VH-VL binders against Matrin-3 (MATR3). Designs and how they scored, part 16

Target 1, 76 residues: Matrin-3 (MATR3), of Homo sapiens (Human) (p43243r398to473)
Amino acid sequence: RVVHIMDFQRGKNLRYQLLQLVEPFGVISNHLILNKINEAFIEMATTEDAQAAVDYYTTTPALVFGKPVRVHLSQK
Key: E = the ipSAE of ESMFold2; O = the ipSAE of OpenDDE; V2 = 0.75 times the mean of E and O plus 0.25 times the DockQ between their complexes.

## First folded at step 5 (VH-VL)

Design tt2 (from t7 with heavy chain N50E, light chain S29D K30Y; framework fv_traxivitug; at its last look DockQ between E and O 0.38; V2 from the best seeds 0.00; counts 0 for: pae E 7.8 > 2)
Fold by ESMFold2, look of step 6:
Structure tt2 (fold): chain C 76 residues (1-76), chain A 120 residues (1-120), chain B 107 residues (1-107)
Amino acid sequence: as target 1 above (76 residues)
Amino acid sequence: QVQLVESGGTLVQPGGSLRLSCAASGFTFSDYWMTWVRQAPGKGLEWVAEIKQDGSEKYYVDSVRGRFTISRDNAKNSLFLQMNSLRPEDTAVYFCARDSSGWYDYFDYWGQGTLVTVSS
Amino acid sequence: QSVLTQPPSVSVAPGKTARITCGGDNIGDYSVHWYQQKPGQAPILVVYYDSDRPSGIPERFSGSNSGNTATLTISRVEAGDEADYYCQVWDSSTDYVFGGGTKVTVL
């Protein structure tokens, strides 16, 4: 039930920018930002919420600081 | 066994320049981001600069940006810090540190440091 | 996360528990790492990712992080634990930030 976000750039308020991508789809229970590889993992309360976020961004561009990022369901 | 050995610290006048070196051994140097951290006498730790594995990305604390240049030579397992326009507030022990590999953002191995003194 | 606030010193009797705090706005949203530095020596990593220990660090070193406070706890303190302790985070606006350090004195 983890959303995996990749390819974002460093910037001010990065944490809030990343969380805002998935907040419309459900409750966020935890997150981890790995700035060195430009990846983040956001745990949603349910797998359904995480899948809804990923499905939405399959057809609608996910943007962080106005730049596209990749959003997938985590293999872990 | 991971080993980091700094050198090049000495007394220098304000406005002067100095180059620090760090010799790395016991690990695959080119797999790691590398970092400089400094500690003024009797004070705490301050991050100074870091450099990506291939040298293509470099980041600096604001107080040294434009004056200090971090670099690396992966063929010689060496990290460098070129310090220009030195100020008395740059006086510190400078440590070479290895950034954790992969997904981490901490420093797992440190050298013993080299002392830079900037004074008239 | 521009400032991490640590108490300047903590005194603890041998065999008792030392608690070293690291204060920061929403620090519970960050991974906190802790370093021990003895006089004239390089820092060594004692806790990373809030609560994990590197190989060779005794189990009596532990950590926690929630809300605005991260804490390094040293149980059954020994004289050899007398040192300065620093917390550290990474922040996207300031990169790496260290706390001011806490001197642990074993009396």
Scores: ipSAE 0.013, ipTM 0.696, lowest interface PAE 7.8, mean pLDDT 88
Fold by ESMFold2-Fast, scan of step 5:
Structure tt2 (fold): chain C 76 residues (1-76), chain A 120 residues (1-120), chain B 107 residues (1-107)
Amino acid sequence: as target 1 above (76 residues)
Amino acid sequence: QVQLVESGGTLVQPGGSLRLSCAASGFTFSDYWMTWVRQAPGKGLEWVAEIKQDGSEKYYVDSVRGRFTISRDNAKNSLFLQMNSLRPEDTAVYFCARDSSGWYDYFDYWGQGTLVTVSS
Amino acid sequence: QSVLTQPPSVSVAPGKTARITCGGDNIGDYSVHWYQQKPGQAPILVVYYDSDRPSGIPERFSGSNSGNTATLTISRVEAGDEADYYCQVWDSSTDYVFGGGTKVTVL
């Protein structure tokens, strides 16, 4: 039920932008942002919420600081 | 074992320059972000600067931006801090510290520090 | 996060529990790390990512983080725990921010 976001750049309000990508799809139960490797793991309340976010960004670009980022479903 | 050894701290007059060095051993230096943290006598810890594994990204606290330059030499396992236009408020023990291996934003190993005194 | 607030000092009797707080707006949304520093020595990491312990740190050190307060808890305090303790977070706008430090005195 974890959304894995990668390839974003460091910048002001990074956490805000990352969380905003998934908030429309459900309740966020936890998050981990590894800025040194440009990856984030956002745990949703349900697997269905996480899958909905990933499915949406399959066709709609996910942007952080105007740059496309990768969004996957992860088990981490 | 991981070891970080700072050197170069001394007494410098205001407006002067100084270069600090940190010698790293016991780990693959090129795999880690490295940082400088300082502590004024009797005061708390203050982050100063950090540098990415390959030297491509550098970040500074506002008060030193434009005056201090962080750099590294991975072939020599060494971290540096070039300090210019020194001010009395830069007086502190300067610690070299190792950031996580890219996974977390904390400092797992610290050197013993080197004292920089800026006074007339 | 631009400022982390710690009490300047905490006194605790041997064998009792010391609680050191780190206050910040919505600090529960950040990962908090804790360092111990004894006089004349380098800091050492005692708790990272809110509640994890590095190898070699006794189990009596623990951490929590929720809402506006993170807490380092030292149970069954020993004289050797006398030190300054610092909390630390990272934020994309400020990079690394340390609390002002708390001097723990075992009396």
Scores: ipSAE 0.036, ipTM 0.745, lowest interface PAE 5.8, mean pLDDT 88
Fold by OpenDDE, look of step 6:
Structure tt2 (fold): chain C 76 residues (1-76), chain A 120 residues (1-120), chain B 107 residues (1-107)
Amino acid sequence: as target 1 above (76 residues)
Amino acid sequence: QVQLVESGGTLVQPGGSLRLSCAASGFTFSDYWMTWVRQAPGKGLEWVAEIKQDGSEKYYVDSVRGRFTISRDNAKNSLFLQMNSLRPEDTAVYFCARDSSGWYDYFDYWGQGTLVTVSS
Amino acid sequence: QSVLTQPPSVSVAPGKTARITCGGDNIGDYSVHWYQQKPGQAPILVVYYDSDRPSGIPERFSGSNSGNTATLTISRVEAGDEADYYCQVWDSSTDYVFGGGTKVTVL
């Protein structure tokens, strides 16, 4: 139930921008931002919510500060 | 051993410009994010700017954005800070620091710093 | 906006234990790092990732972090430990943040 976001750039309120990507899909239980490698992991309350987010961004570009990022369902 | 040596600090007038340099040795410079941190006289540490290994990403504290430019030359193991439109509040010892190579951001090595004084 | 609060000064007798606190809202959710700085010298990393020690740093230096307070503990304090100590975190909203620093005086 973890959404993996990759290739984002830093900016003001990065955390907010990242969380906003998945916020509409359910409750966020935890998150980890690895800024040095431009990756973030967002844990959703349910696997279904995480999957819904990933499915959505399969057909709709995910943007952080106007730049496309990759969204993947983490297996870990 | 890791060594960082800053240079270029001097006295300048408000509105002036200055370019700081940091010479790195003892490690593969191009493998690390690099940072400038400053310390006003008698004050604490303040992060100023950071640059990615390949220079493709640069970040700044708000108070210097648009005035300062961080850059690097990996071939010369050098870090730079171009400081324009200097203000008295920019007066500080400027340290170059090596960013951690891990997931979390800390500075594992620091130079001795170079003093920049902005005064009329 | 992350703000890290440190006491301005801590006094400790030789051989005793000094504790330097770093307060912040939910700082326990961050990785806190600590630096030692002596007058006219560069800062030195003494603790990172809350409680890890760099090579060469004595075991007398330890760290902890939970809730709203991170703590640097210096046991069996020596005269050479007299210095300013700064906590530091990285926050996704404000980037790097340092505490105000704590001057440790060895009596």
Scores: ipSAE 0.455, ipTM 0.891, lowest interface PAE 1.5, mean pLDDT 94
ESMFold2 (binder alone), look of step 6: mean pLDDT 92; pTM 0.944

Design tt3 (from t7 with heavy chain N50D S100L D105E, light chain K30Y; framework fv_traxivitug)
Fold by ESMFold2-Fast, scan of step 5:
Structure tt3 (fold): chain C 76 residues (1-76), chain A 120 residues (1-120), chain B 107 residues (1-107)
Amino acid sequence: as target 1 above (76 residues)
Amino acid sequence: QVQLVESGGTLVQPGGSLRLSCAASGFTFSDYWMTWVRQAPGKGLEWVADIKQDGSEKYYVDSVRGRFTISRDNAKNSLFLQMNSLRPEDTAVYFCARDLSGWYEYFDYWGQGTLVTVSS
Amino acid sequence: QSVLTQPPSVSVAPGKTARITCGGDNIGSYSVHWYQQKPGQAPILVVYYDSDRPSGIPERFSGSNSGNTATLTISRVEAGDEADYYCQVWDSSTDYVFGGGTKVTVL
């Protein structure tokens, strides 16, 4: 149920930008933004919500500060 | 520069004990889950154990449960594997590897390994 | 997933394409990760989440995963690609599961 986001650039509202990518798909129960690498994990309330977010971004570009990022589903 | 360096591998008699160490550098060790993966000579990779960032959760493959204990010392950036009641089938190169935040399903950095031989 | 099946060896000529399979029941429902290991060395992650590549891994490496088979594809093979290749999944009941490995020989 975890959405893994990678290759974003950092900026003042990074947390807001990252959470906004997944908020339309369901309730966010937890999140972790790594300090040393440009990766983040967002845990959704259900596996179905996380899958919906990842599926959406396979055809629609996920953008953070106007640049595309990679979005994957972690089974762990 | 992320580095993981294993040590402690040696020849041990069946039924003996051994402690392996892994020294980590180049990253904030306390932010990561850590794991041990082994490889018997000429064979494939087998996950052995992993440990949460603060040491509060530990998981083991069935074949070593009750015999091996994974632990860590975050102040010293060190990971350990205490191996008791060793068996010939435990003969392997033991690698330590990094698991980011426990959310990753894979290991992004590995050490070079340390060889443990269990033989009479 | 208790078992991932890989062919023990694959031979390929330089410049050709090598395909290494990883078989498992409904493996397409899992994320498959691939490691390269050269003799006497630690494994290196070459493909993760079925088809993505870590920074520094050349585009010649690609992956796919569907149904009961995941595949690592190495195009335009070079002598330096000789290695053992392992597939791996994570499952909540078994944690980490590795395939038996495939030795790729370039000749």
Scores: ipSAE 0.015, ipTM 0.715, lowest interface PAE 6.7, mean pLDDT 88

Design tt4 (framework fv_traxivitug)
Fold by ESMFold2-Fast, scan of step 5:
Structure tt4 (fold): chain C 76 residues (1-76), chain A 121 residues (1-121), chain B 107 residues (1-107)
Amino acid sequence: as target 1 above (76 residues)
Amino acid sequence: QVQLVESGGTLVQPGGSLRLSCAASGFTFSDYWMTWVRQAPGKGLEWVANIKQDGSEKYYVDSVRGRFTISRDNAKNSLFLQMNSLRPEDTAVYFCARDYGSGWYDAFDIWGQGTLVTVSS
Amino acid sequence: QSVLTQPPSVSVAPGKTARITCGGDNIGSDSVHWYQQKPGQAPILVVYYDSDRPSGIPERFSGSNSGNTATLTISRVEAGDEADYYCQVWDSSTDYVFGGGTKVTVL
């Protein structure tokens, strides 16, 4: 039920930008941002919520600080 | 709701062994790297060991490598530190902490209250 | 192998600004995290990834990191900010590294 986000640029309030991408799809249970690697994991309340976010960003660009990022479902 | 509770700290003679436990609640324990950090009386913080979510990777500070073993039981939401060949310089409060970011070299966002280990005759 | 240098103590009057430095070679290329620890208590994370704040940490706490110095800045200091503060990075040779800590005394 974890959304994996990759290839973002770091900047002020990065956490907010990342969470904003998935908040419309459901309740966020947890989030993890990797150090020195531009990847993040956001755990949703349900697998269905996580899948909905990933499906949406398959056809709609996911933007962080105005730049496209990759969004896919993690194995967790 | 979210908490870490350490236990097992006590007085041990040099050369002795001790196992510390950390009970986690209020979050999905199996999603996080977990860490032990210690603090000698009146001194600063020192990282001791960390363990990957599934237990497949373990790393240690040089001074404890070969003497300490970190492990976890995800079914019981528990973290452990087996301490062997204890030395007076291992005397410290031992904290368990959650490693925020799930990767190497991240921050520690949730800490337990610590358990005191005293190594003395 | 990194060593992080912090001043052992900083004294500040209520309402003024405290600055706690963390020195290290090319520390500006690392991500720096800051912890607050009050006597007899566990540390709490107050600033992470150089300048971000966890939920619940007042905006008076801010961080910066460039070149060889990272800085934790506490604006409009309150008596309750009196504590030990530690910086922390990861180093490829030594894993997690903490600074020696800075005792902040509010006069």
Scores: ipSAE 0.000, ipTM 0.605, lowest interface PAE 13.1, mean pLDDT 84

Design tt5 (framework fv_ofatumumab)
Fold by ESMFold2-Fast, scan of step 5:
Structure tt5 (fold): chain C 76 residues (1-76), chain A 120 residues (1-120), chain B 107 residues (1-107)
Amino acid sequence: as target 1 above (76 residues)
Amino acid sequence: EVQLVESGGGLVQPGRSLRLSCAASGFTFDDYAMHWVRQAPGKGLEWVSDISWNSGSIGYADSVKGRFTISRDNAKKSLYLQMNSLRAEDTALYYCAKDYSGWYDYFDYWGQGTTVTVSS
Amino acid sequence: EIVLTQSPATLSLSPGERATLSCRASQSVSSYLAWYQQKPGQAPRLLIYDASNRATGIPARFSGSGSGTDFTLTISSLEPEDFAVYYCQQYSNWPPTFGQGTRLEIK
């Protein structure tokens, strides 16, 4: 249900860049971006939407500010 | 210095429309997300809507979703809020607010606000 | 959405006294908590961000502390211009939400 994004650099419009990574896959119901570590949790409306985003970025690099980031399904 | 100046508020009847404007200066407007925050008379602050630097991402509070539309014109350094189907509970002072660093959802600069009163 | 509860609703003190204002979150916001000051007829002013960092131009008498669900704004020695309404705001979860405010008034 929750997409976990890691290892991004911070910069202008970070929230929107992170949200735009998952927007094509479904409705975003919530998000949490951690200020002291470069990790974010984006809750999708369905588990299927979250899985679709993670699956897509398994083979296609997810880029934030032009740099690859890690995208996983959250353990929580 | 950073300045945000709101305009377009007024007294309107329920069901009518208003368009609010915010003129920005003193910073690179197209580098930052922008927000609308409102405050009902004698009440606290309520976040209303936001828009990313390129208009690619837009959010709305549940209370206004489907009725309000946020937009921006980076060439004019202006932020807008089109308010349709206004209700008495939309009565508030509406602030234009600048995001801290494009995306943190806290606000380092605010305008002075424009008053919207929805009443017959 | 995350609910923030501020206490007390009204705090009556005199200049020179210490003010302690509380903000409690319905779930953890880690350290993603800001404080704003609003004087009558004025826009809010950012005081504190990331729970404890003073914003540019904010006097040293203002300090913030806390993490998780329990946060405090402290004004070590009140000046006349400090009598205002204070709001906490979380940015841990979208949408960002505000507390209902604490009114600091002259006793």
Scores: ipSAE 0.007, ipTM 0.670, lowest interface PAE 9.2, mean pLDDT 87

Design tt6 (framework fv_satralizumab)
Fold by ESMFold2-Fast, scan of step 5:
Structure tt6 (fold): chain C 76 residues (1-76), chain A 120 residues (1-120), chain B 107 residues (1-107)
Amino acid sequence: as target 1 above (76 residues)
Amino acid sequence: QVQLQESGPGLVKPSETLSLTCAVSGYSISSGYYWSWVRQPPGEGLEWIGFIYHSGSTNYNPSLQGRVTISRDNSKNTLYLQMNSLRAEDTAVYYCARDSSGWYDYFDYWGEGTLVTVSS
Amino acid sequence: DIQMTQSPSSLSASVGDSVTITCQASQDISNYLNWYQQKPGKAPELLIYDASNLETGVPSRFSGSGSGTDFTFTISSLEAEDAATYYCQQYDSLPWTFGQGTKVEIE
């Protein structure tokens, strides 16, 4: 139920930019942002919520600071 | 036991290029971690300069205005720092440090530091 | 860049006293803060990472707390060897930035 986000740029309020990408799809139960590589893991309350976010960004660009990022379902 | 040891010229003239070396023992720099340079002007605080990842990728502090290059020689297990267009304000003790990777980021091993004085 | 502000800049205390220093970030850094100790003529040494985790081998009298923008570092019972300058460092965002340091003197 973990959404994996990759290839974002660092910037002011990065955490909030990343969380806002998945917030519309359900309740966020946990998150981890790796600060030396541009990757984040956001755990949703349900697998269905995580899948909905990933499916949405398959056809709609996910943007952080105006730049596209990759959104996948984590194998965790 | 991981050890880092810096060496450098001691004295450099304004507008010249600084070249520093950091010899690493007890761990292969190509095997992991980020490797950083940090400086400290006499009587002042710490400023992060930049890092090199074990893969060769680098990142630098924008405050240094593109004057810095960090590199490595895996066969010698050695890190290098070059800084051009030196000014008196670049006078500092220069440290190399191992910057951890994974869930938490911190400097776990530091060299002893090498003093660089920029003076005519 | 994230600015780190430490207070006080210096303090004097006696062996056995409790010492507290604070660190404030210019923006929310969650728990991404470390504390280092630097003795005169020496390189800094890691004491606390991730705001509150004690590094292996560091005495239990050292502790850290806080999250977001306000952080505290405490020495619960000061010892003579604790005379040093203490620095906080954020690792939320590059470039890494340090506080100005707090000098702890033993009287």
Scores: ipSAE 0.012, ipTM 0.693, lowest interface PAE 8.1, mean pLDDT 87

Design x2 (from t10 with heavy chain K58T Y102W S105D; framework fv_traxivitug)
Fold by ESMFold2-Fast, scan of step 5:
Structure x2 (fold): chain C 76 residues (1-76), chain A 120 residues (1-120), chain B 107 residues (1-107)
Amino acid sequence: as target 1 above (76 residues)
Amino acid sequence: QVQLVESGGTLVQPGGSLRLSCAASGFTFSSYWMTWVRQAPGKGLEWVANIKQDGSETYYVDSVRGRFTISRDNAKNSLFLQMNSLRPEDTAVYFCAREGLWSGDYFDYWGQGTLVTVSS
Amino acid sequence: QSVLTQPPSVSVAPGKTARITCGGDNIGSKSVHWYQQKPGQAPILVVYDDSDRPSGIPERFSGSNSGNTATLTISRVEAGDEADYYCQVWDSYSDHVFGGGTKVTVL
């Protein structure tokens, strides 16, 4: 139920920019941002919510500060 | 433990040049944005310049753009600030600081600073 | 172009609560960070991302940020909290911006 986001850059309110990518798909229960390796893990309330976000960004570019980032499902 | 040690601060005349150094230890230097922040005597903090992990991006406050150059040597864990065309208003303690791991827009560790005085 | 406004000074009695404000246009949409600086020393990060604390910073330090005002709150103030406090944000035009600083005096 964890959305894994990679390859973002530094910018204003990075946390809120990353959270905004997944907020339309459901309730966020936790998040972990590893700026050192440019990766973030956002845990959704349900696996269905996480899957919906990942599926959406399969066909629609996910942008953080105007730059494409990668969005994958970290677990079932 | 994280340590940042600045050096190079001295008295210089207006129009002169000076290079500051910052020696980093206790962390993977190449994984962090690095920053110079200054503080004029009795005044507040002012951001001066920052540099991306790999050196590919640099940014400057307007008042120093074109005069100061920030650079880094990741093999030596060192950060530099080349200051040219110095003005009396550049007189300040210059701090080396590491931008944080979480978002990269705050400063989690600071050096003790090095004093630059620009006066005739 | 961003400007952060802090009161120049705040006085507080030991054991009471100090509140340091940081004013900025729509600052609630930004992440605000707070630093403590004692005379002759380097600044220390005390609050980051509006309300998070670094390891080692006591829970007496807390932050909030909404609308046009961010606030650093120091509860149960101790003599050792006497220092200058600075707020800071990042924005796309100005990069890093610091407030003018607030001198907290513990009476």
Scores: ipSAE 0.007, ipTM 0.653, lowest interface PAE 9.1, mean pLDDT 85

Design x3 (from i3 with heavy chain E99D G100R S102W; framework fv_ixekizumab)
Fold by ESMFold2-Fast, scan of step 5:
Structure x3 (fold): chain C 76 residues (1-76), chain A 121 residues (1-121), chain B 112 residues (1-112)
Amino acid sequence: as target 1 above (76 residues)
Amino acid sequence: QVQLVQSGAEVKKPGSSVKVSCKASGYTFTSYYIHWVRQAPGQGLEWMGVINPSGGSTDYNQRFKGRVTITADESTSTAYMELSSLRSEDTAVYYCARDRYWYGPLYFDYWGQGTLVTVSS
Amino acid sequence: DIVMTQTPLSLSVTPGQPASISCRSSQSLLYSSGKTYLHWYLQKPGQSPQLLIYEVSNRFSGVPDRFSGSGSGTDFTLKISRVEAEDVGVYYCMQSTQLPYTFGQGTKLEIK
């Protein structure tokens, strides 16, 4: 039920930008933004919520600070 | 001024349903989650479920799945909790509470005043 | 589900004296983010719970500095340096590290 976001640039309010990508699709229960690698994990309340976010960004570019990022369902 | 104002006390018969409302004001309704927590007389607090008012996505405590339904009406900034097939052990004060997930830790910063639901014949 | 256990279940304190309440979780509350989602609430008689301390040790807005929280992993403490009459009520710890969110059974604080 975790959404994995990769290849983003760092900047002011990064956490806000990342959570904003996923917030419309459900309840966010937790998040982890790695400080040495440009990757983040956002845990949704349900697998369906996580899948909805990933499906949406298959056809719509996910943008962080105006640049495209990769959004996948976590494989862990 | 952040406020969560709940509907008034209700007395219900066993087997019926109750729908409690929670009207939000003083903030952007769709930017915060709303949780529901209950407290039986003289007992502790029990988490029931949560809704994201942006889109209406929900998650429920398994103990209430099948009986509880949480909804939100963005146009009136109001969240609702419906509990069906009421039993005497559902007699409790029901609270709504706001979650700061968006800007930090997952905790309840503001609570409604509570709604007493009494289930009796 | 994570089980939260509070001790003592009740305590009676003379005004101006300190009070200490313990909360223990059945498993670590440290999340992968490095944060520990342990919070303290006070429920005054006839009122809704109100937030006192969030994430172990952070005082919520308007909460007097006589309240402090500490701990890590599974063991947490709420301290009141000088108990006042308005501190009467039931104190609850809560974890939000995983769903479902769970509360301790509560500690009733009374004045002697």
Scores: ipSAE 0.007, ipTM 0.667, lowest interface PAE 10.6, mean pLDDT 85

